# Ledger of designs, part 12: VH-VL binders against Protein ULTRAPETALA 1 (ULT1)

Target 1, 237 residues: Protein ULTRAPETALA 1 (ULT1), of Arabidopsis thaliana (Mouse-ear cress) (q8gza8)
Amino acid sequence: MANNEGEMQCGSMLFKQEELQEMSGVNVGGDYVEVMCGCTSHRYGDAVARLRVFPTGDLEITCECTPGCDEDKLTPAAFEKHSGRETARKWKNNVWVIIGGEKVPLSKTVLLKYYNESSKKCSRSNRSQGAKVCHRDEFVGCNDCGKERRFRLRSRDECRLHHNAMGDPNWKCSDFPYDKITCEEEEERGSRKVYRGCTRSPSCKGCTSCVCFGCELCRFSECTCQTCVDFTSNVKA

## First folded at step 15 (VH-VL)

Design y6 (from x4 with light chain H33Y)
Fold by ESMFold2 at other seeds, fold request of step 21:
Structure y6 (fold): chain C 237 residues (1-237), chain A 121 residues (1-121), chain B 106 residues (1-106)
Amino acid sequence: as target 1 above (237 residues)
Amino acid sequence: QVQLVQSGGGLVQPGGSLRLSCAASGFTFSDYAMYWVRQVPGKGLEWVSSISWSGGSTYYADSVKGRFAISRVNAKNTMYLQMNSLRAEDTAVYYCAKEYERDSNEAFDIWGQGTLVTVSS
Amino acid sequence: QPVLTQPLSVSVALGQTARITCGGNNIGDYNVYWYQQKPGQAPVLVIYRDSNRPSGIPERFSGSNSGNTATLTISRAQAGDEADYYCQVWDVSTVVFGTGTKLTVL
């Protein structure tokens, strides 16, 4: 049957069972299909992760290869770089899944169906629009209650607000700059936190540093915090 | 200055074994993946095996899986290829190669001089 | 696994432009590498990631890659360019070489 605009498609309706036959690690979620995936570097070995495919065309990879990566939601391109393939830039062919015990590149699977459909729509809709540099949304945790609040990082001023909040060891919900809130306000549901703006779509043009690396929009040369000092020093090398 | 020097080839009977060595100098050996590529005389190139910087990950062409074992000793700047259960079709010149640092694990810039392995009865 | 088909031989007059092709299904979706091998010698990398030259490779060597064909172009061909040339791609977790082309400079 047809779905109305705004209704979330159930994960069990994303692919026919035959399309996922013999694919390793298939899990069907509420609005996604998850599979085991990987990327191979002969220098560093195989990076193994979980790929989630959404009806929106979003692709999310959660890497399990290093400690401290549990909260990193990567695009396939970022995962390719994370795996040690820093200059290849061919994630459709370099990120693989296991089908029948064999590595199969994403480009040869049905898993890109929704990404390809979304990419075509996005390209057609934005032909006359200028390219915008986007930074993904970020979250800052309250020191009192532990709830996380979403910061939009679309302008330098917004990035500065986020940067200052991250540098404040006593940051609280009441310090949130966009609305008057307290710790009594309900935290955004975990399922919504995976959507970080333009970064949620691999086809969006945006900030080249979509993970913890940072970029010139979100790092400040006049700041003495170690994060900004490290970025400024490393970028100029 | 940067070079790979190979040794260990020769004539062997089918079913026999050989160990090839590749000694590196002029670069930090432990930063790089290393490779074996072979060439049947008068024919084209074929990738054989690869090993990660630490030796923790190894990769093999289907034609040699289960018979060849790649290894390295970083303290000696040396990579090895243990070749067991050799067959006539393994007859080739074997090159060791270093991954190209300016590219992400897809190409090779420094090659050894080549070592002939002949498998015949 | 992709099959990379190259012509067996290509001839070029001295000072002219040589083009060596590497054919494969959708090879434009891969990064293509080119190697020069002279008789009795190990291969030398001459092009990386489709169109870039390593240090020491003359600018008259260039490369392109789109659709089903990658091309190595050698302008102002010299006698010293006479060699075998191989294309190469990375395929998932393996390395694949082309069949090889003998370039003859007349």
Scores: ipSAE 0.601, ipTM 0.840, lowest interface PAE 1.5, mean pLDDT 80
Fold by ESMFold2 at other seeds, fold request of step 21:
Structure y6 (fold): chain C 237 residues (1-237), chain A 121 residues (1-121), chain B 106 residues (1-106)
Amino acid sequence: as target 1 above (237 residues)
Amino acid sequence: QVQLVQSGGGLVQPGGSLRLSCAASGFTFSDYAMYWVRQVPGKGLEWVSSISWSGGSTYYADSVKGRFAISRVNAKNTMYLQMNSLRAEDTAVYYCAKEYERDSNEAFDIWGQGTLVTVSS
Amino acid sequence: QPVLTQPLSVSVALGQTARITCGGNNIGDYNVYWYQQKPGQAPVLVIYRDSNRPSGIPERFSGSNSGNTATLTISRAQAGDEADYYCQVWDVSTVVFGTGTKLTVL
């Protein structure tokens, strides 16, 4: 199916025609499949939106109550909250699509195929020994030379190291926690600066792309810096 | 004090109609979804119908869809259930209920006293 | 739509711990609610979202939910705990109740 490094996955290859049979609002894009979706609140009624499924495992929802600007894109969890189900936190069962005229929760559809496959890649698989791969790698720039250094965010301690480095305005190559390096060390080539690990990205305004939504390793609710406050606020649904 | 007071039950023949009322007091009625839940005497609970804060959205169990109509008049703090084409299996105690504030409309905290509806020839 | 199966009855000795189960395929993926209903009365919410107690519900009521089973636990059972108990979930756009369990305190 998809090569996560250097290859384009076409939207027409994501699902067999039979798998999308009788779904409402199917639109096959260049690298995604889009369907109509919704979430029900008995207090406010049905919220209706469009769900995009990507080969990376990303899920993106745009609410039809906002003009089609990508800046208002939501995770399924954020859409559940937006629809008025603020405390439920069960989006796989509460976000639905229409199949054959009936509401069907995402958990009972093939639409979670790539999301589930991405989650499996974040666990130690038969191909990946020894380390859990749940969070994408991130880069921190040196204050002195501008070179970027890769942080592996595989544990809470490693995520903390990255978070603290992002909050340090004077961070330098010599502060790199994984190896003894200086500014003399060559930066990774631009063509090799790819995200490794978790493929999820933020879709909520006010959240940085340096952390991913839905990843428990990025939850530092006790930190008071603006980046951590924004991150914590954006993952609470 | 928060209260739901019901009225309108009784005995009716199959194919007949009946309207139940639920009058609210002690809370801002127009802020909440409202619900009907029924219980056959000696049996379990069954959700029947729900209505949004404004009355703009209504929801029904499959067993009553097309026969029952839920409505509300917020100016009167009152919800109604119009029951048409009644069947023997609709015989039950009918409760109205208010959604629980601490929950995203998944639970019910205030219930009316119950109104018996009996459908028999 | 999930089917929530409860035992018809459960008995507990005074002062002992009662456990009432609510079985459903993958019920751990739902938020589970529990209601107590005494004869001739409307139900009372005793547990919300699996394990939380509303104001006024004694600490001896607790709940859990994982896998295919949710459980209401009543420790130090009292005569006043004798009632029918129902579990409940939200399913897409509907409300689903369990079959009900009569708790008898011996």
Scores: ipSAE 0.670, ipTM 0.862, lowest interface PAE 1.2, mean pLDDT 79
Fold by ESMFold2 at other seeds, last read:
Structure y6 (fold): chain C 237 residues (1-237), chain A 121 residues (1-121), chain B 106 residues (1-106)
Amino acid sequence: as target 1 above (237 residues)
Amino acid sequence: QVQLVQSGGGLVQPGGSLRLSCAASGFTFSDYAMYWVRQVPGKGLEWVSSISWSGGSTYYADSVKGRFAISRVNAKNTMYLQMNSLRAEDTAVYYCAKEYERDSNEAFDIWGQGTLVTVSS
Amino acid sequence: QPVLTQPLSVSVALGQTARITCGGNNIGDYNVYWYQQKPGQAPVLVIYRDSNRPSGIPERFSGSNSGNTATLTISRAQAGDEADYYCQVWDVSTVVFGTGTKLTVL
């Protein structure tokens, strides 16, 4: 168990029952809580959908009116645009849920708890950008067997472990830093190689929206590799 | 020339009714949400009601729910506000407004000239 | 319903810069709109989405929005800028206007 899949024991442990009181459409799933949600356009009317909240911080919105894509899951930002609010870009205030019969924006609900915590975890370090910067999972291949091992890049320490592994031409499964494994261990599931820990896009298969091309979380000023030197030189004042 | 021309105001006793009209020209009326905004003389603006492009969705301020009904007839390029059970606090200049094309849903760019409604015993 | 509080009046000397504020809890998380209304006339949109000008609005009108305050700034104030000014936001499914500010150009 070198890595935690980010799942909780069940959806009922995500929120206290008191926190969900009077919310419309509450459905507690295996690893999520689902509620009725919507977004209002005076031009087009109310768009109504289902919001799923995951312990990973992922937010997924399902709407029956997203034809033509193999995935029907929307981010809240995409749902805001889908509702006809193309220029607003304020989904936390514009996407609402029903509490006690009244529309309440997501920003005034507990439903953003895990989303906000996920952003904080991605910002762990003294030199972090301090924003919602998240890196997709990356994979390092074993020099002996060719199996790929998953590295989470959610903190500076985790990014360092991946950076060091990529710089080691003789890296092996036995060098895996999160658990003692050998080449006999099963490779990561195929779905993890596709999604890489990113929030799934309801509009597209295999979303890679959390690709990072360099930040203070994943580049190190004390390192002499060209990638880190280039980044450090470019961001210096 | 984009224009909104209003009619239908006047003096009415409390509990009475009036119907306001807003006739549009110079744009494709059926593409836009339309709005009513009122202003008590010497006071600020208050949003009253909105109607979707087709008329299929309507929205009201809490102060007028159940008493006012917004409607539109796209073939006539005209929006209406039926005001029932009028109260003294409904006394105001009523403006109709068109949503701003470049920032739909949140702003108004073209306003009518205003129609005074006076509710007085 | 957010409450958008504006000063009742603001005075500015001709040619100087006027600033009209619109206060609301976390108003920086909203898109703010500004309207100018001259006596006996309907309002005119002068700023949309915090800081953008509709066509025909002079560049001396500008806006900003951060924290709990949105600000309409009118540089090089002219006599013709004397008017009432209202801020406005969208709140979930409703429209909310500020309390209004009378700008006097001295």
Scores: ipSAE 0.656, ipTM 0.861, lowest interface PAE 1.3, mean pLDDT 81
Fold by ESMFold2 at other seeds, last read:
Structure y6 (fold): chain C 237 residues (1-237), chain A 121 residues (1-121), chain B 106 residues (1-106)
Amino acid sequence: as target 1 above (237 residues)
Amino acid sequence: QVQLVQSGGGLVQPGGSLRLSCAASGFTFSDYAMYWVRQVPGKGLEWVSSISWSGGSTYYADSVKGRFAISRVNAKNTMYLQMNSLRAEDTAVYYCAKEYERDSNEAFDIWGQGTLVTVSS
Amino acid sequence: QPVLTQPLSVSVALGQTARITCGGNNIGDYNVYWYQQKPGQAPVLVIYRDSNRPSGIPERFSGSNSGNTATLTISRAQAGDEADYYCQVWDVSTVVFGTGTKLTVL
């Protein structure tokens, strides 16, 4: 009988062989499945690349249409734009793979399975079923310009990013982990900054307790964020 | 004044051939994809073929693959559609069109005047 | 080829609002373009990317797109708006036009 307590990192377990049948360029890696993909511009022609699908829901594209391309790994949206479709912004329908010799958009393939599952975990409906998820956004101020940038505290990794930024006395806008920005970028409007939590309620002031993903992380001594460490040692907030 | 001027239509027998021309002026022709769109009289629009800025990539609707060939000569600011093995179903007004510069390959802002092609015995 | 279904005809009284629909499965996941074509003339682009107007198109032309329906809205209809209207999408590597709608201004 199968034991489901282990980590699902093997690429051969992501899809059944039948689901990948007739796809071009399939390569099963240690923790991903890779396929040939592309995006069509009638102005510039077809851009051809490799798409990697991860169990986390991450999608990575490495473009091979131009020798010496500087972009190592692109999101599907960035690949669509890089292919010359600067304004389309419909990558699920515009990025294709080859199945049986024909172009098939990603939206009509099984390749989005893990991406779609990852997106559903953050849906409003999932949070109404008693999920114990820490839902707060916090702001970190730039030491150079004073502008505040929104951090999402939705996962263990995001909580770590926030803690590291708060502990950096020299943190500045260029250190922002979600996008490449500078102090020249517009700060979020003040009317939107009051919304920090799982709902967009102005009464949510942020959480003064553990900020680890889903509070359940605070119950494990393996969590290294300072809030969880302080809680485990019985330090009061 | 941005303009596309077409020529080369007419009456042809089934199985015959025609070549359509589309001459451009008033814009940098070599910067843009170009398109052929046809319309059966009294009916709707149908995309036929597209060609990249250099002519290096060509695209065709399934209904014309293997019979039609799109080309361009950028030095002459002219695009062509070579139509071979013509069928009655190819009877239509053929328009050439330029891609809309503010939208990535999805829309057309400048159209030619249209050229009637009639395939009939 | 996906099918973009439009009503064959729509009538509107002078000065009133006309709505022309373009139906397709999950058309809200596409960018929708609208063209106006008068008899004997080439089409003219009137809406791009669902809701944007090219330069020279009056503000009384507007568009929306969600779910299975895209809609072209013409407010304060004028006699000069009488024409055929086509929706259009990009599908993977091809261009697809709707079936067309004749708008009559009464």
Scores: ipSAE 0.667, ipTM 0.859, lowest interface PAE 1.2, mean pLDDT 79

